# VH-VL binders against Riboflavin kinase: the designs that were tried, part 32

Target 1, 134 residues: Riboflavin kinase, of Devosia riboflavina (a0a087m355)
Amino acid sequence: MGIRLSGCVIHGDKRGRKLGFPTANLSIAPGVELPPDGVYSCIVWLPGQTTHHGATASVGNNPTFDDVKERRVEIYIHDFDGTLYGHELNICLLTRLRDMRRFSGLDDLTGQTERDVAQSRAMLAHHALTGLLP
Short names: E, the ipSAE of ESMFold2; O, the ipSAE of ESMFold2 at other seeds; V2, 0.75 times the mean of E and O plus 0.25 times the DockQ between their complexes.

## First folded at step 22 (VH-VL; framework fv_roledumab)

Design S1 (from Q3 with heavy chain I50F; at its last fold request DockQ between E and O 0.89; V2 from the best seeds 0.00; counts 0 for: pae O 2.4 > 2)
Fold by ESMFold2, fold request of step 23:
Structure S1 (fold): chain C 134 residues (1-134), chain A 121 residues (1-121), chain B 107 residues (1-107)
Amino acid sequence: as target 1 above (134 residues)
Amino acid sequence: QVQLVESGGGVVQPGRSLRLSCTASGFTFSDYGMHWVRQAPAKGLEWVAFISWDGDDKWYADSVKGRFTFSRDNSQDTLYLQLNSLRPEDTAVYYCARSGIYWSDYSFDSWGQGTMVTVSS
Amino acid sequence: AIRMTQSPSSFSASTGDRVTITCRASQDISKYVAWYQQKSGKAPKFLIYYASTLQSGVPSRFSGSGSGTDFTLTINSLQSEDFATYYCQQYDTWPITFGQGTRVEIT
């Protein structure tokens, strides 16, 4: 079943909530293997919970000056509108939906995000994920 | 049509200062991170600095850190690069360039025409 | 900082030739490479991003490939307007760095 990850929620793009897709950015421990960059369907367990939410995650580079190659995981949790900064999240990356791409503006980004979320929901509905634990 | 127009270049003595400007049009300026890239005469490209869409994050090349300051005015669609303590090695054409809009994309899809800075005694 | 090494530094070619330019990174940068064309006295022009994806409006004779540390730009049938200097650029880590450039000249 997918790739299990955990990480602490950090600040990311401050515009996500305005665009209708508030996101959590996960700090991933060094040395953790991540799948190829791209956008994934995934599930997430909120702090202290054993039931999961559907989510859509982006995996990509996280540029730094310290000569350490870092990856970033940005997660939109479906049907959730809360704040998680400083909390540890457990996630499972499932189906890779697409590769990384460039966008011609925020409208293009928002439109693609809507499509990614729809595709993530559809993929999650096809799997027997009820009762999975962190 | 995306346009970036640099200005403020000139000939100055070592140790002097200049302020470069870049005026943007044809896109929503406040949505994009921006860069300065320079090119010394008959040489390659050197990245100089980055500024995030809101101006909160800034990064500099080691060769200019502590001497150059990048800023933006989103109400005027304008970038500024303050060049202090100029050295002959800073002689170059200075380009402003638009970053990709997504957090993983620091490729430069649009460039200005450049403005020449010459530092000579 | 990540050093990007281009090969060759320059070469001469004829219209119709297949041209291959190599760019090697000093560490794994995944696919975070872009390519630019620069003609004398002009600003660079964006060609390729994410190692292999052509920017809109770039002729299909241009292609990019590679991942990790080794990347190539290929011009499959050189046209007269393609004589220029080409630069690779990594955007995996700060500072952003470029290769030293490859000048493609008419024989």
Scores: ipSAE 0.590, ipTM 0.877, lowest interface PAE 2.1, mean pLDDT 89
Fold by ESMFold2 at other seeds, fold request of step 23:
Structure S1 (fold): chain C 134 residues (1-134), chain A 121 residues (1-121), chain B 107 residues (1-107)
Amino acid sequence: as target 1 above (134 residues)
Amino acid sequence: QVQLVESGGGVVQPGRSLRLSCTASGFTFSDYGMHWVRQAPAKGLEWVAFISWDGDDKWYADSVKGRFTFSRDNSQDTLYLQLNSLRPEDTAVYYCARSGIYWSDYSFDSWGQGTMVTVSS
Amino acid sequence: AIRMTQSPSSFSASTGDRVTITCRASQDISKYVAWYQQKSGKAPKFLIYYASTLQSGVPSRFSGSGSGTDFTLTINSLQSEDFATYYCQQYDTWPITFGQGTRVEIT
């Protein structure tokens, strides 16, 4: 079920903390196929764990100067506030919630993020995901 | 009401320097990345430079890299573009422009009126 | 750098015409395209982002479409205020690049 990805947590734009939703930004190897850009409900396995957490992920462009088209995956892990820098995460992207959009300010972005997280939680609650492994 | 006002343009000889300024109002300046875009007379648009909201990341077009320096003062809501070693091909109207606020959005939603830089001997 | 090629470079049209401007990217840029209108002596005006989403306050006669490498700006019924130069812009990679512009003139 869903689309399985893995990647190393890197530092990125610090906007997630400014929005009140601290996020993990994943480094994805060049050439790995990602799903269409947008916001997804997902689940994540923390380092060394076989149980999963609910999450909300954004998939979008990651502009660079080299000729390599790069994608960025930014994940808010529900009910988690720990340190993951340098660790590898395994995730499964499930339902695409919406396309990428522009925001008129940080309050607009925060409000949309709140709605995305609520929608992600609702979608995850309707799926029997118990026992899934990384 | 987002406003961006450029200044500091003028006529200068090749090899000289200018400093352009852009003052911002009507929005929380320190939340936004910013760009400079230029347009030579009767020509199209050319992106020049980007600076992140906190000033920590800066990127330049190859045509200006090593000669132009972008900076910002978030306490005064002001952008600066230092134009060094000016060449005749730098002759253009220079616009400052506001980037989208989200990390995937580098479209330009607000533009200043521009300031003219003419480089001629 | 990603090259953006607009077509046509210019053309003449009358009020009420349907106008189509195309933009082709030199590689897949997904939907990371914006469109701008520039009237003589003025700064560019933001029309469309993410290939197809109309900016607030832009008349509904403007629309955008496309994904990948081929993108289109359409003006469904040209008005007198629409005679201008139009630019596409990609924001998938650095450096940010624009098409060369398409000038829409009165016949």
Scores: ipSAE 0.562, ipTM 0.872, lowest interface PAE 2.4, mean pLDDT 88
ESMFold2, look of step 22: ipSAE 0.562; ipTM 0.867
ESMFold2 (binder alone), look of step 22: mean pLDDT 94; pTM 0.953
ESMFold2 at other seeds, look of step 22: ipSAE 0.543; ipTM 0.864
ESMFold2, fold request of step 23: ipSAE 0.534, 0.449; ipTM 0.867, 0.845
ESMFold2 (binder alone), fold request of step 23: mean pLDDT 94, 94, 94; pTM 0.952, 0.953, 0.951
ESMFold2 at other seeds, fold request of step 23: ipSAE 0.555, 0.504; ipTM 0.868, 0.853

Design S2 (from Q3 with light chain S30D; at its last look DockQ between E and O 0.75; V2 from the best seeds 0.00; counts 0 for: pae O 4.2 > 2)
Fold by ESMFold2 at other seeds, look of step 22:
Structure S2 (fold): chain C 134 residues (1-134), chain A 121 residues (1-121), chain B 107 residues (1-107)
Amino acid sequence: as target 1 above (134 residues)
Amino acid sequence: QVQLVESGGGVVQPGRSLRLSCTASGFTFSDYGMHWVRQAPAKGLEWVAIISWDGDDKWYADSVKGRFTFSRDNSQDTLYLQLNSLRPEDTAVYYCARSGIYWSDYSFDSWGQGTMVTVSS
Amino acid sequence: AIRMTQSPSSFSASTGDRVTITCRASQDIDKYVAWYQQKSGKAPKFLIYYASTLQSGVPSRFSGSGSGTDFTLTINSLQSEDFATYYCQQYDTWPITFGQGTRVEIT
């Protein structure tokens, strides 16, 4: 059982592509209930497609400078190298991999991201073999 | 070892300007967002401003917006805070502080020792 | 702006005491809370982030807990170096705001 979400791809932090993990940033409406903050394995349906991609998502708060709280989902879509800005994405969050944490530097962040992606791929392979993907 | 050193504080008349500097060492400065936080005598801490890692985005507390400008020089590992149109209520110790490297990490793991700004006639 | 209200404003304690400081946010801030220690004439020192995670090098007698609006800093066995002022800080919503501080004094 997964948690289904949708959102529009917006501009985010510019550093993801330089670190080798280009991400799509989704703006989630304030009234939508999100699961606990953390990193998740997930699947994504791209615009106009009925098949899905595997992905790794970070769920967290993103403070706004206008005193308006919003939640964001940052998604690295596995094996995908296209542009999605302005498009609506549909995702399903599956397995929570870990809590949010602080990083001691970019090497720490990159190493953790590599582990998260590897774990996400493994969990998605398990779901596919057991028929549990939605 | 992370080190932040503020300078440029002093005593100044109302309506005048000062420029504060913060020099950084012991970390890759250009990877981190940076902040100014101030503390008035016998009062608590007040966040003043943030600048993104590349300097492209800057945001200010309402109490200083339009009067203070924040900048950074990543080639010199230095922050600058221009304090214009100073008022007596701007009297405080000014700290520079480092936030986390990830987009959700706005807690301050490193602080300078501060520089005192006194605004009086 | 989110108001962060600390309780108590001050109190006296002895070495070995268990000290509890609370911080209440004016709205739900999830777990986006940090705690700082400040000694007179010094810069704040980072203790805890994400409500309950100790910064590297912070003694294990310090702990944090809470989520939503109510947060607690606990010092399990107060040491002589722990007499200071403690601040909570939220980083859920701009602008960043701090509690007014709690002074822990020697009895």
Scores: ipSAE 0.309, ipTM 0.776, lowest interface PAE 4.2, mean pLDDT 85
Fold by ESMFold2, look of step 22:
Structure S2 (fold): chain C 134 residues (1-134), chain A 121 residues (1-121), chain B 107 residues (1-107)
Amino acid sequence: as target 1 above (134 residues)
Amino acid sequence: QVQLVESGGGVVQPGRSLRLSCTASGFTFSDYGMHWVRQAPAKGLEWVAIISWDGDDKWYADSVKGRFTFSRDNSQDTLYLQLNSLRPEDTAVYYCARSGIYWSDYSFDSWGQGTMVTVSS
Amino acid sequence: AIRMTQSPSSFSASTGDRVTITCRASQDIDKYVAWYQQKSGKAPKFLIYYASTLQSGVPSRFSGSGSGTDFTLTINSLQSEDFATYYCQQYDTWPITFGQGTRVEIT
């Protein structure tokens, strides 16, 4: 059904809350196989829960000052406005929605994020994902 | 039109200090992470430092760490680079540069004209 | 730090020539490569990002390709304004590093 992974929520770009899309950022160890960089529909299980939430995730590089290649997964959990810093999340990346791109400004980024979330919600509503466990 | 204008370069003796500035216009400055990149005479490009869009996070090349301090004033659309304990190997044209707005995009789409720093006795 | 090695260091060419510049990374950097053009006394000019995407306003005679460790910049039909020094840059890991440059000169 997709690529399952877990990770600890770290600090990311603080702008997400100001843009209306608070995100959780997962640092992903180098040994974990991930799909190509880009934006995905996904589902997430909050700590201690067996029911899942819909989400929209961005997969990209996680620059470090060692010579080890790391990846980052930035996740907006649909209909959730809590903080998860320091907690472990379980997620499943599903459908790739688009490539990473450059943005001409913060309004462009916000508009694209709104479109990504709308597409993610539509993809998730199309799939029968009820009862799926972490 | 995006414009970046550096100033504050000059000729100084080793051990002295300079303060470079970069004034930005034509874009929302507080949305972007910013960098300094330098180029020694007849040499290639060397990345020097990055500062996050809000100024809260800063990183430096090992060659300048502990001697250079990067800051920004988002109310004045201005970057500053304090160059302390200058050495002859710091001699270069110093460029300010704008990276992409998203956290994974560190290519430089806009550059200033540069300001020359010469460190010699 | 990731070493970016450009080849050749310099190249003499005539207008109309196809020019290929290579850049090799010391480790896998996926597609996190940019290319810049620099003319004497000027700041670098942004050409290509994500290895192959042209910046707006860059002529279509420029193209980029590659992934992993090997990358190329191609100028399909060199024009008189293309004589310059070209740099590759990786942005996969800190610190950001550049190739040493390739000077494209008129014969």
Scores: ipSAE 0.421, ipTM 0.827, lowest interface PAE 3.2, mean pLDDT 87
ESMFold2 (binder alone), look of step 22: mean pLDDT 91; pTM 0.930

Design S3 (from Q3 with light chain Y50K; at its last look DockQ between E and O 0.83; V2 from the best seeds 0.00; counts 0 for: pae O 4.3 > 2)
Fold by ESMFold2 at other seeds, look of step 22:
Structure S3 (fold): chain C 134 residues (1-134), chain A 121 residues (1-121), chain B 107 residues (1-107)
Amino acid sequence: as target 1 above (134 residues)
Amino acid sequence: QVQLVESGGGVVQPGRSLRLSCTASGFTFSDYGMHWVRQAPAKGLEWVAIISWDGDDKWYADSVKGRFTFSRDNSQDTLYLQLNSLRPEDTAVYYCARSGIYWSDYSFDSWGQGTMVTVSS
Amino acid sequence: AIRMTQSPSSFSASTGDRVTITCRASQDISKYVAWYQQKSGKAPKFLIYKASTLQSGVPSRFSGSGSGTDFTLTINSLQSEDFATYYCQQYDTWPITFGQGTRVEIT
C-alpha cells in the first residue's frame, strides 16, 4: 500500500551530509495530500530511470514562512552518493516506521537515523521477498 | 543543566538601538536552532526570530523584519539580537529559547530568565 | 498566521480541584501544540509537547489531549505550586504563535 509523490530537490539544512546521511529535500506541489507525519521506508526513481533505489523519508512540519500550509519531505537514498539538486524524484512511501520525536542531542539524532535506515532496509527486503513492493 | 542567560536590556528612546546577548551552557550549543521570544507587559508571548544551528539561516516576525538582526557565535556559545529603530511597541521582556534539533521540533524546552527592554520618550 | 484562543482567560480554583484549560486553533495544526506554565516574574516552563507528551520531570497530574483544532490541558488535583498562567503554543506552521494565556488563581 504505497503512497506516490513527486517533487524537485531543493536545498535543505545540510546537517544530514555532516552526519553521513546526505538528504534530498523535496518541493511537493501545492494541494498534494501527504500521509501522517513520521518516518517512512520508501523507494525512489530518478527521471528517465525504471530501476529504483531504497530510501528513508521524513514527513514533517513546514519549515517555510508563508500563508499556505504544507509539510516537508526529506529523503535519504540508501547507498547513493551522487548529486540530486535540481533533479525531480518520484517516490513511493511504503511503511511508516515511527512518529517524529524530540532528540536530546546530535548523537541521539544520529543513532535514531542509523536505526531508521536499518529498519527501512529490513522492510524493503521483506517487501521484495513477499512481492509487496508496488 | 541547560542554562541560557540574557543581557543587554535597558531603557532607550524611540529610534535608538540596543544589542541583546544570550550565553548558553550545559549543552552542545551548535547542535540547536535558537529563538528570541518576547513578552509585553499586557500582551503575552510573541515569537520574534529563529536562527539555524550554524547561523546561516534566519527568519523574523513581520513586526521586526528589517529592524532586528539575529546572529550567533558557536565558538563562544553566544547569541546576539541587534534591535534597531526601536519603537514603544517593542517594549517587552526578551527571552532566548532553545527548540529541538530537528526541523519539525519547534517547541521551547529551555528559556533564559529574560532581559527587559523599555522604549519610551 | 494561526490564531490560538484560550478559554477561560482566568478563573479561581482551590487545591485539590480538577482544572481544565482549552486552546482552539484557527486551522488544523495536527498535534503540534505545546503547553507552558509561567509564574509571576519567571520565564515560561515547558510542560507538554505534541499535544499529549509530558516533558520529563513534569508531575503526572498534568495531561494534554486533542488534535486538529481543539486542545485541552488538564491539571488533576491542583497543588499550591500550580497557581500560575498557562499558555498554549502551536508549532505546526510559521510563524509560531501562542494563546493569550489562562490565569489560574487561588480562592
Scores: ipSAE 0.322, ipTM 0.797, lowest interface PAE 4.3, mean pLDDT 86
Fold by ESMFold2, look of step 22:
Structure S3 (fold): chain C 134 residues (1-134), chain A 121 residues (1-121), chain B 107 residues (1-107)
Amino acid sequence: as target 1 above (134 residues)
Amino acid sequence: QVQLVESGGGVVQPGRSLRLSCTASGFTFSDYGMHWVRQAPAKGLEWVAIISWDGDDKWYADSVKGRFTFSRDNSQDTLYLQLNSLRPEDTAVYYCARSGIYWSDYSFDSWGQGTMVTVSS
Amino acid sequence: AIRMTQSPSSFSASTGDRVTITCRASQDISKYVAWYQQKSGKAPKFLIYKASTLQSGVPSRFSGSGSGTDFTLTINSLQSEDFATYYCQQYDTWPITFGQGTRVEIT
């Protein structure tokens, strides 16, 4: 089963646009339990919409300079090139694709991101064909 | 081979300023966030500051906030740390350090040799 | 800020000994711990990240373990070049903080 989350889109590292994968960075409320760190296939409902979009999400710690531990969900919405800063997004994390890892450089990160997105699209297509989307 | 080389340390009186620099080679400098970490004589390590890969975002330890300014020049592969209003407790070896490429990866895989800053009357 | 408490503060050992150093965080930091070796007058050397992953080129006699609040660095069969001070570091929560260090000395 999928794990439903919501969060407000905040400013993050603007590196994603440079790499061709613009991402929304979601701030998750303190105390909300997240699944294990990793990369997930997921679906997203954009503000004011009832149909979903496919996405690829990274779940990890989001260190801040206050004493409150915050978690960040970084999400690349497939085939979407807009900005949703300040809006609340609703997502559903589906399948964990891999653990978080260290990268040897930007080419390594970009190549892995391309593979993650391809894997996420394939998983979502399978779920759609088999009626397993939430 | 990743190489980081600090310079600009010295002996100064309290209230004075110094400018440290760190030159980088052996990697694509503009891809990495960079840090300063210091170590007082015969003491442990203290994180001082971080600057984002493009230089647009900077964060400082409370002990130096408002007195130190971090900057980078990606065309010259160089970091700068301006140390203003120096105090005796700022006496330390100052290291520049490289963290990982991704936002959750703030361990330091490469360190410079350090430059010594001594603040004494 | 997260306090990182290392134990012991110093440890006397002989070549061939198994050395265990503990690092405890004041709150849950998942696996976001790194370990460093520092010899006198030198910069720290990166050993381990994400609690248990060895950096490339680090001898396999070094290992790390733990999650949550309790973490361990182990040196299996201590070598002459391993006498140094060891630091843990958390990178889960800002500001980044280090343990106070553990000095591994020759008996």
Scores: ipSAE 0.344, ipTM 0.806, lowest interface PAE 4.3, mean pLDDT 86
ESMFold2 (binder alone), look of step 22: mean pLDDT 91; pTM 0.929

Design S4 (from Q3 with heavy chain S52T, light chain S30D; at its last look DockQ between E and O 0.64; V2 from the best seeds 0.00; counts 0 for: pae E 2.9 > 2)
Fold by ESMFold2 at other seeds, look of step 22:
Structure S4 (fold): chain C 134 residues (1-134), chain A 121 residues (1-121), chain B 107 residues (1-107)
Amino acid sequence: as target 1 above (134 residues)
Amino acid sequence: QVQLVESGGGVVQPGRSLRLSCTASGFTFSDYGMHWVRQAPAKGLEWVAIITWDGDDKWYADSVKGRFTFSRDNSQDTLYLQLNSLRPEDTAVYYCARSGIYWSDYSFDSWGQGTMVTVSS
Amino acid sequence: AIRMTQSPSSFSASTGDRVTITCRASQDIDKYVAWYQQKSGKAPKFLIYYASTLQSGVPSRFSGSGSGTDFTLTINSLQSEDFATYYCQQYDTWPITFGQGTRVEIT
């Protein structure tokens, strides 16, 4: 089921917090093979927990300050507003929702993010993921 | 419509400084990351620097790191590039450019007309 | 830094011709490629992003393709206003880099 990944939460560009979708940016170890770039429904295990949260993740290029050449994974954890910087997260990428795309402005980005999250929640509700361990 | 206007170019001696500016209009300036790209006479394009939408983070090409400083004033919709310790190889037309709004898209959809910097004798 | 190598360096063609310009990246850059047109004495103009998506307002005779390391820009029926230098750009990995340019000369 899905693609299992882990990584350390690093700082991002803070755009998501301004839009009401605070995200965790995950530094993935070199050599880990990622699925095609795009937006995914996924689940996340928070540090020290065996129950999971629903999430929405973006996998894409890494054009920012990360010293690692691996793809960037940016995660919005549903119904979570805590701070995870410096912690390691375990995730499972599930359904690919769409390709990466260009946005015409902040409203366009926000609207797409809302649709992505809604689609992710719907997919997760139909996938019977209860009891899955990290 | 999106408009970017550079100014502050000129002719200077090696080792001197120059300050470029870029005034933006026709879009919400504080929502976008911005770049400088330069083009030496009869040469191709060279990326110079990026500044994030809020101005908190900046990155520079190795050829200018430690000599150039990028800043922005979101209250005046203006970018600044301070060019210190100028060298003849910095001679170029300098463009400001707007990148995509999302972190994954650093293609440049809007460019200024450019301002010429000449560093000689 | 990722090297972007364009070919040919220059190209002479007539109105109505099909023109193909290639750009090769020194490593896999997925589809994170943009193309620009620059006319003499002017700023670059945005044509294509994500390798194949045409920017709004760009004539449909322009198209892009490719992924990985090999990318092409095609002008299917060259017009007199298409005389220019064309640049590819990668935005997969810092620093941002451009190809050296391809000059299209209308004869």
Scores: ipSAE 0.522, ipTM 0.859, lowest interface PAE 2.6, mean pLDDT 88
Fold by ESMFold2, look of step 22:
Structure S4 (fold): chain C 134 residues (1-134), chain A 121 residues (1-121), chain B 107 residues (1-107)
Amino acid sequence: as target 1 above (134 residues)
Amino acid sequence: QVQLVESGGGVVQPGRSLRLSCTASGFTFSDYGMHWVRQAPAKGLEWVAIITWDGDDKWYADSVKGRFTFSRDNSQDTLYLQLNSLRPEDTAVYYCARSGIYWSDYSFDSWGQGTMVTVSS
Amino acid sequence: AIRMTQSPSSFSASTGDRVTITCRASQDIDKYVAWYQQKSGKAPKFLIYYASTLQSGVPSRFSGSGSGTDFTLTINSLQSEDFATYYCQQYDTWPITFGQGTRVEIT
């Protein structure tokens, strides 16, 4: 099932919390192969817990200024409004919901994010996920 | 609708300084990362610098690192590029450009008309 | 820095022609390519992003394709307003780099 990943939460774009979608940005170990870029439904295990939360993740290129190709995983954990910086998260990327796209402004981005989250929640409402462990 | 207007170009001697400005209108300026891109006479485009939407982070092309400083004032919808220790090879039209709003999108959907910087002795 | 090489450097064409411009990256850049049109004395104009997605308001005669290292911009039926210089740009890896440009000239 799904693609299992782990990473440390690092700082990212500060706007997510202001827009109602606080996100965790995951530092993924070099050389880890990620799935194709896009937006995914996923689940997350919070630090020290064996029960999971639903989430919505974006996977894309993250240009860095050291001539190294990097990938970024940005994750919105559904129904969670805490801080996780410096903590290790385990996640499982499940269904790819859409390709990356451009947005005409923050309202467009927010509207798309709302649709992504709704679609992720709908996908995750299926019972196949009960009993999953990190 | 989106408008970007550069100013502050001119003719200067090598080693001198200039300060370029770019005034934005027709969009929510503080939502967007912004760039400077230059074009030497009869040459192609060269990316110069980026600044994030809040101004907290900025990065520069190797050719200008340590000499150019990028800043923004979101209360005045204005970008600034301080050009120090200018060299003849800095001679170019300087454009400000708007990148995509999402963190992985660094294509430029809007450009100013440019301001000419000539470095000649 | 990723080198973007365009070909041809210049191209003579007539209205109605199909024009194809190529851009080759020095390493795999997935689909993180944009294309721009620049008319003489003007700023560049955004045409294509993510290799193949047409910007809103750009005529449908423009199209882009490719992934990895090889990319193309196609103008299916050249119009008089399409005589310009075209640039590709990669945004996969810092620093952002452009191709050297392709001039499309009237025959």
Scores: ipSAE 0.437, ipTM 0.821, lowest interface PAE 2.9, mean pLDDT 87
ESMFold2 (binder alone), look of step 22: mean pLDDT 92; pTM 0.935

